# Designs tried in a protein design chat: VHH binders against q9p7d3. Part 28

Target 1, 295 residues: q9p7d3
Amino acid sequence: MSVITQAQEIPTVAANPDFNYEGDPIIIQLCDRDTVFELSRDQLLGLPESILMCLFPRGLLLDYEIQECQLTQRPLIFQTADFDPSLLQYILNYFQMAENRTANDEIALSPPPPSFPGKCGIILLKEDIEFFILPPISPTTNIAIEVSPNDLLKLKQRVAQRLLQQKKIFDCLHLENSTSEGSAEKNLVRMLCYSGFHEDDEWKRRIQEPHRACITSVTLTNLDFSADQGPVSDPEYFPVYHKLLLFWQKPARKCWWDSSTSITYNGIEFATWVRRVWTLELAVLGANTYETAAV
Key: E = the ipSAE of ESMFold2; O = the ipSAE of OpenDDE; V2 = 0.75 times the mean of E and O plus 0.25 times the DockQ between their complexes.

## First folded at step 7 (VHH; framework vhh_7aqx_2)

Design K7 (at its last look DockQ between E and O 0.16; V2 from the best seeds 0.00; counts 0 for: pae E 16.6 > 2, placed apart)
Fold by ESMFold2, look of step 7:
Structure K7 (fold): chain B 295 residues (1-295), chain A 125 residues (1-125)
Amino acid sequence: as target 1 above (295 residues)
Amino acid sequence: QVQLQESGGGLVQAGGSLRLSCTTSGFTFSDYAFSWFRQAPGEEREFVGAISWSGGSTDYADSVKGRFTISRDNAKNTFYLQMNSLKTEDTAVYYCAASYWIYPDYSTPEEYDYWGQGTQVTVSS
């Protein structure tokens, strides 16, 4: 009876894989701000868990809702939580193109090894920024310099534009200035570059949220199995895609503060503190359905 | 092959100190957050403390705060539990566990992917 049988994980969008929907394709309408997206049941269920959590933070019992709408002849429409529609469109387009490629059995330049549970992997990297501007302390009075509310608004707008112009994904980690060996940041970038990223990659989408001091960025990249050749001197090397499988439908988060950005306004230098949250998730296309239910 | 192995357990008098080590292999140590759990006979496994992958965040169960200290040494691929002012209720098998990246709520055993075999700590009066 229950769609959710796993004690350790409750998917954001719950579905019953054994339900059979005969007849016309099931079309779902998602209302995201003023934009309506139309997608199939399978397209919705194929989105990364981290994106589904953004769209439906309270969860969604999808097959229950489908059956209720069919019984009552009401339209199958869901209101999403606030999520930028241009980002959702980018993600939906990316997955549709990847699904079409795998459905046509196109030969990939870097085919997956037999131990990979599907036909291709897609890596989602997302950055959520919230920023704050700190007036400097006067060395004479030991009191923060006063800034009018209107000047603060102008400062926020200028800081946001500066952050939007920082398009390179990894610059915020400041690896070029790091002397720490084996640092977590260096290891993260190494893992991503062994999986198909490049050190100079730019965010594919980077937008400022309206009326907020927030910036959201998303990049989707195909998992490149040929990029992980391993160190020549390490016979015990463990290929990176095994690590990425830990994030399959179980996104990981990295949260930190960055005080490296500053801005000058009316001859005064303001420190900018940036809270960054990265989300990393692996999506697997062409996966065995029973494998996802067992985890 | 991923391996976690605890060491340093044994018999100690109440009020004494003991240091546990968890040595790891088969993965990049600095990518992982680590926790200690303990299990007394007939009891459920209990959270003791955790340290984030960066070392910048630690958390402890209320029952051990101020007495136990967690640390990590990335150069040695080793994670430590320093136990001071030991009490008889600290008697348990102590397990180290590893979690990839930071997850909320370190106290939930089901969020850990790798576990050690455990080491016995016995505190006598």
Scores: ipSAE 0.000, ipTM 0.151, lowest interface PAE 16.6, mean pLDDT 78
Fold by OpenDDE, look of step 7:
Structure K7 (fold): chain B 295 residues (1-295), chain A 125 residues (1-125)
Amino acid sequence: as target 1 above (295 residues)
Amino acid sequence: QVQLQESGGGLVQAGGSLRLSCTTSGFTFSDYAFSWFRQAPGEEREFVGAISWSGGSTDYADSVKGRFTISRDNAKNTFYLQMNSLKTEDTAVYYCAASYWIYPDYSTPEEYDYWGQGTQVTVSS
């Protein structure tokens, strides 16, 4: 049965740019599982859209809630959807760090991208894995071998562990059969490497979802074009660069299946199918939402 | 070499049906989302519809919703556009396209990696 993956619409986070918060910064509390995160309005709105979608799949009317909070004098608390707190912490910390650096050191993008609306760009790369273990079929009976629930759990755990040990971001793209030069996969890797990734980069966070045969991985990197040789050396440079800019506030996704993983348990080989979903997004710091609408 | 080849176009009377096919080669078919675009004379290329990599999701332009259906056959490296209740305004060159990366909006031509050469569909009154 082909796992149906539907492209989900990006929920809109409604913000009123005219809303002037005079006075003490409003602290927003995000309740994510058993963890509470505190952040400002700007910090929350500065998060990648793909992350906001994960946190608030139904959308967020932030300014409305802030107004209500001010009127009622109640704390501003939002319950998020189920999201790994360690991932969220990593993301928040990274953005905070980036903001601090931008404020203090004026990190200049080199070379400056044409019509770049902000001072700093951050690339978000996320991977969502779902894996399935297929029971072997007995060659004699043509019936699937029965596996106990306990054994199945162990098998899943083992698969998860293996996947967690696979830390290199781009290894999964090379495993697919003889990707020719100019393949979409190679172009993707090239694009990312031109933008701030390295071919040997590893996932900064890679976690197993609780009680699920799912693994979520995230890596953030600063936008950096210094590694590319420019359009003169690579005829595909310009188109790739433009494509990356399209990822600003518009996350792109790639889905594919990988069947390269097998596990042997008690002398029996089990086939594993892995569905991978990549999300790529460009976030821009210091971009006033007002100026970007004109481009 | 990557190839996308449209077929099934032709002349049909209004109210009739056509089925377009796009046969692909040179890339892993199952990893791509596919779309159909069309361009009428003197008009800009417009989005017709798309199907996700899994086939579990489809999107259609409002002008063709309820009349057109997109499907895919991974075993044949082919995806299809079934066009029913054709109208004269459906007359155009139809292009198939493939995208490795999927944007939330399939209607942007710049998001696609590969394109077919197009097939003419003419709907007569």
Scores: ipSAE 0.019, ipTM 0.287, lowest interface PAE 7.1, mean pLDDT 83
ESMFold2 (binder alone), look of step 7: mean pLDDT 79; pTM 0.805

Design K8 (at its last look DockQ between E and O 0.36; V2 from the best seeds 0.00; counts 0 for: pae E 4.9 > 2)
Fold by OpenDDE, look of step 7:
Structure K8 (fold): chain B 295 residues (1-295), chain A 125 residues (1-125)
Amino acid sequence: as target 1 above (295 residues)
Amino acid sequence: QVQLQESGGGLVQAGGSLRLSCTTSGFTFSNYAFSWFRQAPGEEREFVGAISWSGGETYYADSVKGRFTISRDNAKNTFYLQMNSLKTEDTAVYYCAASYWEYPDYSTPEEYDYWGQGTQVTVSS
């Protein structure tokens, strides 16, 4: 039965598999803020879809641009959306490393999942935090206490610093009293731990966005089922494994609020609300982008 | 403990209406997307409809579009399937399901984290 599922419009990077670029690889320059990154077509297309969406929220007609570049002999330069260059560098380096390993070593998934089309899987986990400071209400006037702009800035900075010090990926999922056994949060942690993460893993990159009460964090890991003891040890293993495969080129997103953070400034306690958005995606190296439609 | 419990099923004549309820507990209701599935005897479980976590979007199978409506009440931790103009082919066990993710593939059962036990709906000619 055909269901009308309106999937979130994912910006498409148009790629033509019939494009055979003979000769020297065309170098693509990505301008991200004040940094220029150079990469090949394959490197760009090999990035996680969620990252491509961040870089090119309006989409990218890559092959068209390459063709134009060849015809006009103009440099192939793309302006990206606002994205932290250090995060992008981390991602690019990681994928480059993975590609090199795959090319040199027959690194096979252990054990290879039957439906896995590629030689190497990479899991992307990203967190976007927005936090809000709530001024306390005076018990006498029932009015919010006025905070000067300077003080507010200091407060935001303090909250940001605290969040930046929270390095463990999974701590935020355990803080909610609602996380009972069998909860979706626990299942998520379990799934990730079966797939290559560890319970005590830390964010590889965690940065504050400039002039914003926002923090972005990213961790990449290779898909690894070596720690998997199978369904005998965990009856929920089977469903967890299948769920992970669903994230291939289909980023999963989850948003929730966390109010566990409070700060005291000049003897006054301020409540802080933290909105967390997680993005989870499975990227596959060596897989033809066209083969991904079969999963 | 997470629980999803369907109610409101029963016997109804063709052309009639039923309202199914799915009452939930053990998780933050407002953060989940919800769906209804059904399974007729000898048939595979099929997607009926879904409502997004925000309640702003609903999705329906073609077979029930225009007849069925899904809604949610966050204050009651309950979501509903209003079934109008029922047909004999609507006879099935109806299951409610919950997904942790904001944008699940609603037609894919594997994307759901929790399931109800099901409620029987029988439409007589």
Scores: ipSAE 0.459, ipTM 0.760, lowest interface PAE 1.1, mean pLDDT 85
Fold by ESMFold2, look of step 7:
Structure K8 (fold): chain B 295 residues (1-295), chain A 125 residues (1-125)
Amino acid sequence: as target 1 above (295 residues)
Amino acid sequence: QVQLQESGGGLVQAGGSLRLSCTTSGFTFSNYAFSWFRQAPGEEREFVGAISWSGGETYYADSVKGRFTISRDNAKNTFYLQMNSLKTEDTAVYYCAASYWEYPDYSTPEEYDYWGQGTQVTVSS
């Protein structure tokens, strides 16, 4: 008889758009494991919400902290939750390059239509894998076989290496056999491929956490407004990127158990189970400069 | 073919109880989030409540909190709405909906991939 409150859409990093900070640019230092990242207020606020949730799972009152720092002359430094620094660097570099292009009004290969709310769209797709190794049950004792910590480590390393070699983003959806969930998985891949992905795309970053049964993968891609070639004679057809706008700063998750497999170690067969979580988010740069209006 | 079929609707007196079921086929039930919506005559469709893909989290509109309970049974491919202490204001067509993605705001109808045909619930005074 538990009553659970409705989910609320509260930004992970809270900021007041009315604040106008005087003087030198505000520099924020993020401490992520043993790496320090320097960024501006706008760079931090421009990160995808899904990434901000990874960095600050309890939230951050950014403008309060800035004002406190200015009054007390303290450094503006935040400790992040555990997140791989190479992934954060990849994301920060990608957004910095995209920001530079939009700031310089560079000629785009596929400029956005007037109905798009900004100058540039960036699609984030993230996979989080947690895998589990289950020792077989002994037929004589009816309990799971005990495995030494050293053997467990070797077994985890072998499973992780196999998973790391599966670099193609969409292979885990098994679109080529009849065990898929009908049209839902195919519609997802179609939406992404009509937005700038390719069917054989590989993860741009795929990293195993040290001594953990976890793998994180991230791909960022530019939203390609010319990739959707839907019904050419239908003037009411909407390009599939319109569906991506549902994810604008509103990351969505999909979680499932992948097919169970086995691995043999020292003559013993171990079942392996893979739990996958996908996160999809759209970032829009230069918002409010491309509004729908009379031509 | 994906199908969602509501059942269990009907006429009930105010203060009574009713249990709605949404039976599904054509997809892997355990991998979807589910919600109930309702629509009264002359009104827009409104959110009633939702349950996560794992079944561990439930969400309710303020107007039904404490009176309605949502659950799911992955073995039966069925999603339930138990309605207690019914009021005449609860009279509506009730729809079940399924989403492949879990969104932060379960109450947005455009985020659901599949909808049932609806079942009428009428609460008399």
Scores: ipSAE 0.181, ipTM 0.630, lowest interface PAE 4.9, mean pLDDT 80
ESMFold2 (binder alone), look of step 7: mean pLDDT 80; pTM 0.822

## First folded at step 8 (VHH; framework vhh_7aqx_2)

Design L1 (at its last look DockQ between E and O 0.42; V2 from the best seeds 0.00; counts 0 for: pae E 7.0 > 2)
Fold by OpenDDE, look of step 8:
Structure L1 (fold): chain B 295 residues (1-295), chain A 125 residues (1-125)
Amino acid sequence: as target 1 above (295 residues)
Amino acid sequence: QVQLQESGGGLVQAGGSLRLSCTTSGFRFSDYAFSWFRQAPGEEREFVGAISWSGGSTDYADSVKGRFTISRDNAKNTFYLQMNSLKTEDTAVYYCAASYWEYPDYSTPEEYEYWGQGTQVTVSS
């Protein structure tokens, strides 16, 4: 009997749009590892869903917590899950900057997408890498060569360093090896580049997770269709636009294995398996979960 | 050229079983998540079930949970819908679909890049 795995409930940050906050803006403190972040309720709710899921894997009843804090007169402090503070800072800063620009009418989508009049779209692309080192097989014994823990650690460090040096976002897709113009990878790049990315874009943040053979990378960009001929001249405009809208507060993932990385240590070549997970999401400034339901 | 082709449909009695196959070509099978949809006459197309790219996760509509199973065979570029304990309400044209991305909810048809032509499944009382 094939184990029917029930779709895990996606953690959500719940808010009540009818909740009336009287007075000064509610300030939230997020404790992320050893760093405390301060942000408003709106800033928190405006974060990409994928990031919120990382921060609050069990979900968050924000309005409930706010109410409780008000009743008890305690500070509004949330503990986040383990998340790199530098990544979070980057994300928060980016959204803050975008908000400021929007407030000053400095950023306007041209032409504005019909679904988001006066709003700024932000595309989040995240990569999670988990890598594994495979010991070579001895040609004489047909058994895997034993690697000491110390050597293994060094190997992992070397692999991590190599991955950290891979700055270009799209290099890992090996587009040169694609046999057709219609390959999924090429289509992906096309869609993203149409939407605001560039083929030579680099990860804005790329970090190694502490004590883990994992690399996490994030890049944010503003939704911008101006890089191409525009909606009237490009028959693919609307299809791409609509495709991108599928990612609005609905993070999609792409997973694959990459074995293209090898390392040599003490004259021995080690194969490396890399599991890559991309998360793509569209966030819209000023739009919350309630507005998403209306689209 | 991308192709998805359903097979295995037909007439079956209530309580019976049927196995649908979707054979694919024109893309890397291992890179895609796959789903089954169905459309009864006069009804909207509805989600039946999905399987992740790795085959490690499956999702099913409540109406078919416990009765239907989706599997995939990468070596054959084919994925399957095993339908057990069929009911008359399962009568529909069944479509296979492919998605490059994995979504939290696979029930949105617009999420899929490729579709089959469909195969008729008729469950008689």
Scores: ipSAE 0.529, ipTM 0.805, lowest interface PAE 0.8, mean pLDDT 85
Fold by ESMFold2, look of step 8:
Structure L1 (fold): chain B 295 residues (1-295), chain A 125 residues (1-125)
Amino acid sequence: as target 1 above (295 residues)
Amino acid sequence: QVQLQESGGGLVQAGGSLRLSCTTSGFRFSDYAFSWFRQAPGEEREFVGAISWSGGSTDYADSVKGRFTISRDNAKNTFYLQMNSLKTEDTAVYYCAASYWEYPDYSTPEEYEYWGQGTQVTVSS
C-alpha cells in the first residue's frame, strides 16, 4: 500500500495570525550580509510576501521558532538569504512610518473606502536586472574577441553605471515605440498611475548587487484611493484599486529581455543583453478592529 | 478598443471534436497570458485551461486534462482550444480571457482584464 502525502501550501513565513504572546514584545534578529536588523514579530509578518520569499527562500516557521526559543533559551536569530541590507532597511523604514501614521491617526494621502480590508495600502514594485556583455565575433577569425579579465571588469562596471543612471521607472517599457494605445506597457503604466504612481517617477532605491552583474530596484508608494477618479454620480464605476487587491499577498511577476544598450571599449563595440523581472505586490496595513476590553 | 472574439462553437456529437479560436486586437498579443473558461446554465464560470505569455507553460482543469489542448499563434494574434473526446457535460458557453500579469494561479477569473463575449458549445448524445 502506498500513501501520497500532499504538501500543504504555507506562506513563506508561517505564523498564526491570531497568536498573542504574553509579556514583553518578541524581538527577532535578522542577519543579512553582516547587518543585523531587529524587528518585532508583527513587523516581520507585515513585510510583503515577495520580500519574505527573498529573505527566506526555504520558508520560516516563525511561531515554532519563537516557542522553541522560549523553551530552550536559544536566541531568536535568523540568517537571511542574500538580500541587499540597504533595500531591507528602506522597506522596514517605510512600513514603520506607515504603521506609526495609522496608529497615530495621521492623515494618509487618501482614506480607504469601507470595502478596503485595512487602513493603508502600500504598493511594492521591484525590478531585478541581470545583464550580459557579448564580445563581438572577429570578422577575420570568425571567433569571439578575447577580452582581458581587467578589461571585462571595467566594461561590466560601465554597463552597470549606465543602467543605474536610468532611474525613471517606466522608461524601460519603451512607451514611445508603441503603435497602440492599448499596449501592455501602456496598460501597466495606466494601472499604476491610477493607483498613485506618476509617469515620471524614479526608483527610490536602485543598487548594483556586490560582485555581480545584477541590479535591484525597489519603490514603495502609498495606494492613493483618490488617484483614479471616476465620473461624478456613476455608481457603477470600478476603481483600479480593486485590481490591486489581486496582488495582496500574491506577488505577480513579469519577465522580459531587452538589448537596447551597446558599449564601445578600446575601439570595439560590445552588445549588452538585459533580463528584467518586475514584481508587483500590494501590502495592507492595519484593521479597525473593535475589541472588548479584557478584565 | 481591446477586442477578444471567440469562434468555432456549435453542436457536436458526444465523442467528437471541436476547435475554438480566440482572435485578439488592440494590444500586443505576445505580452499576454490567455485562458479559456466555460459556464453552464445556472453555474459559475469554470476554469478550463491557460497558456503563458511565452507559450511555454500550459495548465488545465482536471476535468479536461488529456482531452483539451491550448495553443497560441503570436503571428496570427490568436489562441486556440482543441477539444477532443467531448462529453455532454462539456456543454457550456466558452469564454477566452487575457491577462498582462502572470499570477501564481491562472484559474482566478478576476485576474483577467479582458474577456470575449463567449461561444456556445453543445454536445449531444
Scores: ipSAE 0.030, ipTM 0.409, lowest interface PAE 7.0, mean pLDDT 79
ESMFold2 (binder alone), look of step 8: mean pLDDT 80; pTM 0.819

Design L2 (at its last look DockQ between E and O 0.03; V2 from the best seeds 0.00; counts 0 for: pae E 12.0 > 2, placed apart)
Fold by ESMFold2, look of step 8:
Structure L2 (fold): chain B 295 residues (1-295), chain A 125 residues (1-125)
Amino acid sequence: as target 1 above (295 residues)
Amino acid sequence: QVQLQESGGGLVQAGGSLRLSCTTSGFRFSDYAFSWFRQAPGEEREFVGAISWSGGSTDYADSVKGRFTISRDNAKNTFYLQMNSLKTEDTAVYYCAASYWEYPDYSTPEEFLYWGQGTQVTVSS
C-alpha cells in the first residue's frame, strides 16, 4: 500500500487511552481571557481539533498534567490562548446539548446509516477575517494621503461594523459573479447545503476581536443524512457524509483575499483588503475509537 | 474553465537539475494550496511536496527532502518544483494539483479538485 505523507498534523491535546478515570471524575478549569470554564476530561477531548488548536497552539499533555496534579494535590487549571469566550461558550453548549440527546438514546428522525462511524455528526464552519485599510495616493504628491491616528481608528471601526453586518455565510464567495459551473466554491456550498446548511444561512456567532482588526465567525450545524438518499445504481451518486468524513479530526482551511469592499470617508475613497480564512471540520459523537482509525 | 499545466519536464543525467512549473487559470491562484505528486509505471501516485496558500508552510516526502524545493509566485499564477541532485528513482510523470483547503489528506484524491495533465521527468544514469 501507498505511504501517506501529510502536512504537520499532531494531536493538540494528548491523552493516554490506557488510563481509566472511573473512580472520580476529572474536572478541568480553562481560563480563557477573564472567563473560567469548567469541563470534564471527556468534554475537553470531545471538542473539534480546530478549536483545540485555537485554545492550545503549543499542545497540551492532558493525562500527564492530570497525573502531576494528583501527585501534588494542585488544581487542574489551564490558561488558553487568546480566544473569544462567547464563541467557546457557544461551542461548549452546542456539544453538551448534542451529547444529552445522544446519551438519552433519543431516536433521531433521520438516523445515520450503519456505515457512519457514530451516532451524530456536527459540522463546524469558522471564518477568520483580518482587514486592512489602504490610504489613497495623492495625485499632487504621488505619496499616500496622511490619515490621523484618530481618523484611522474611526475608519477601522466603520469597516468592522460593515463586515459584521454581512451576516450571510456564503455571500463572501461571490458565486453570482462566477460563470463557471463546477467551481470549487460552488461545489463546497453545494456539499454544505446538502449536509444541513441552507443557502441563506447566517453565521450563528460573528464577533469583532478586541484590540485587533479581526472578525471571527462560527457556525455549528447537525449533519443531515436525509439528502443521502440517491439512486442505488447511479455511479455518480456518493453519500455526502463520506466527503465530510475526510474532515473528521482533520480540519481543513481555505484562505483568500477580497478587495471588493471600499469605504468613503470625508469625501475620500479608501480601499479595503480583507483576508478570509475558512476552517471546516466534522465532529462525530458516539464514535468507537477503533472506527476513527479505519477512516 | 479551470486549467493546470505542467512544464519543464524532460531528460536529465543523474545528479542534474530540473525546474518544473505549474501555470494556472480559471481560479484565483492565491486562494489555493498546491501539491506535487509523481507516478512511476506500475506504481501508485506518490506525494512529493506541498505549499500552503500563504506560502509560509511547506512539506516534503522523505525521499526528496533536502533535494527538492517548492515555491509559488502569486503575481505569475505559477507554482514551482526545483529538483536538484536528481536520481534515477525520481523518474516519473509529475502532476501538480490544487486544493481549496490548506491541509488536505494526500491519500484522498477528492480533496484535490484540479489536476494537471502531467509532465515526464526521466533521469538517466
Scores: ipSAE 0.000, ipTM 0.259, lowest interface PAE 12.0, mean pLDDT 78
Fold by OpenDDE, look of step 8:
Structure L2 (fold): chain B 295 residues (1-295), chain A 125 residues (1-125)
Amino acid sequence: as target 1 above (295 residues)
Amino acid sequence: QVQLQESGGGLVQAGGSLRLSCTTSGFRFSDYAFSWFRQAPGEEREFVGAISWSGGSTDYADSVKGRFTISRDNAKNTFYLQMNSLKTEDTAVYYCAASYWEYPDYSTPEEFLYWGQGTQVTVSS
């Protein structure tokens, strides 16, 4: 049974609420692999916690760094952990777009649902895949078949390619095999669909990690607050929605294994095991970070 | 035939040391990563530690970190669990396991691993 667990408290970006930056926005440079990103303090702090944890696994005392930067007159540059720049760009662009939309539609979203202090909710869904290949045992000799390192590399590449072609988000949950309407998987899909996802949605970004048998995928969507008006006729609607709210500023993780991705190479079938880790997080734009923590 | 055979288990006093061995056959030893698991009576099987195919990387459960060491000898098709500073809570059946290329972590499915039969380790107070 795949257990949804709360992410372990990792040191994250810490901001001092008393730090009043009057004037021009402080520009931060993030060095991510070979790419430099420029963003404001607010943009950085507005990123999903799960992403911040990926970028800064050791945490970041942002205000302290800003102060030091001011004192030393050095550029405000942070080195991030290894993170795919295309993913980061996607996330940043999305948040920027959402922010712009919110700023322009201030009239349309009034009054905000009492349950969300922010003007716009964004759902982050991330998948981390790690896959493993096991050579078969000869049925005649009961000895494991030997595979050269070169062939193993090719096999891994083929598996990666296959996984990259699997674009649909929910296919991996094998909902057709679920006998109970109350299964964890169905509930998860239900929650996400109520929030704005569709059953046939695809990953917006899906990339292979360099030099690793890993694939990372990310999709963002806007939370439709109008979902509170969902069919009153569904007794499970409200409870499901409230469960989703539990992910507000608290990433949830689901981990499970899948053996459905077998591969044939030179006439031999190789078993492949895929470990999938889903991270789900709800981010709210316009809400002070401190107010969101209190919910 | 693929086989893993544990040895070296037994009775030891708390604070003592024990070295388990897992002898393997039926596959190319150098291509496999190895792990140790243990199961105490009435408890679920738990991960103890693992060593990579190259031997250059190891991982340990927090409960045994600093006390247990895993090593491998390719020439002997054998890998080891050196257990130091043993505690009564270390009492369990210890299982060796093998995985192709990548070493297993805490959540690796049992079906993905080749398993030994286990060896009893008893730590007395």
Scores: ipSAE 0.083, ipTM 0.532, lowest interface PAE 2.3, mean pLDDT 81
ESMFold2 (binder alone), look of step 8: mean pLDDT 79; pTM 0.810

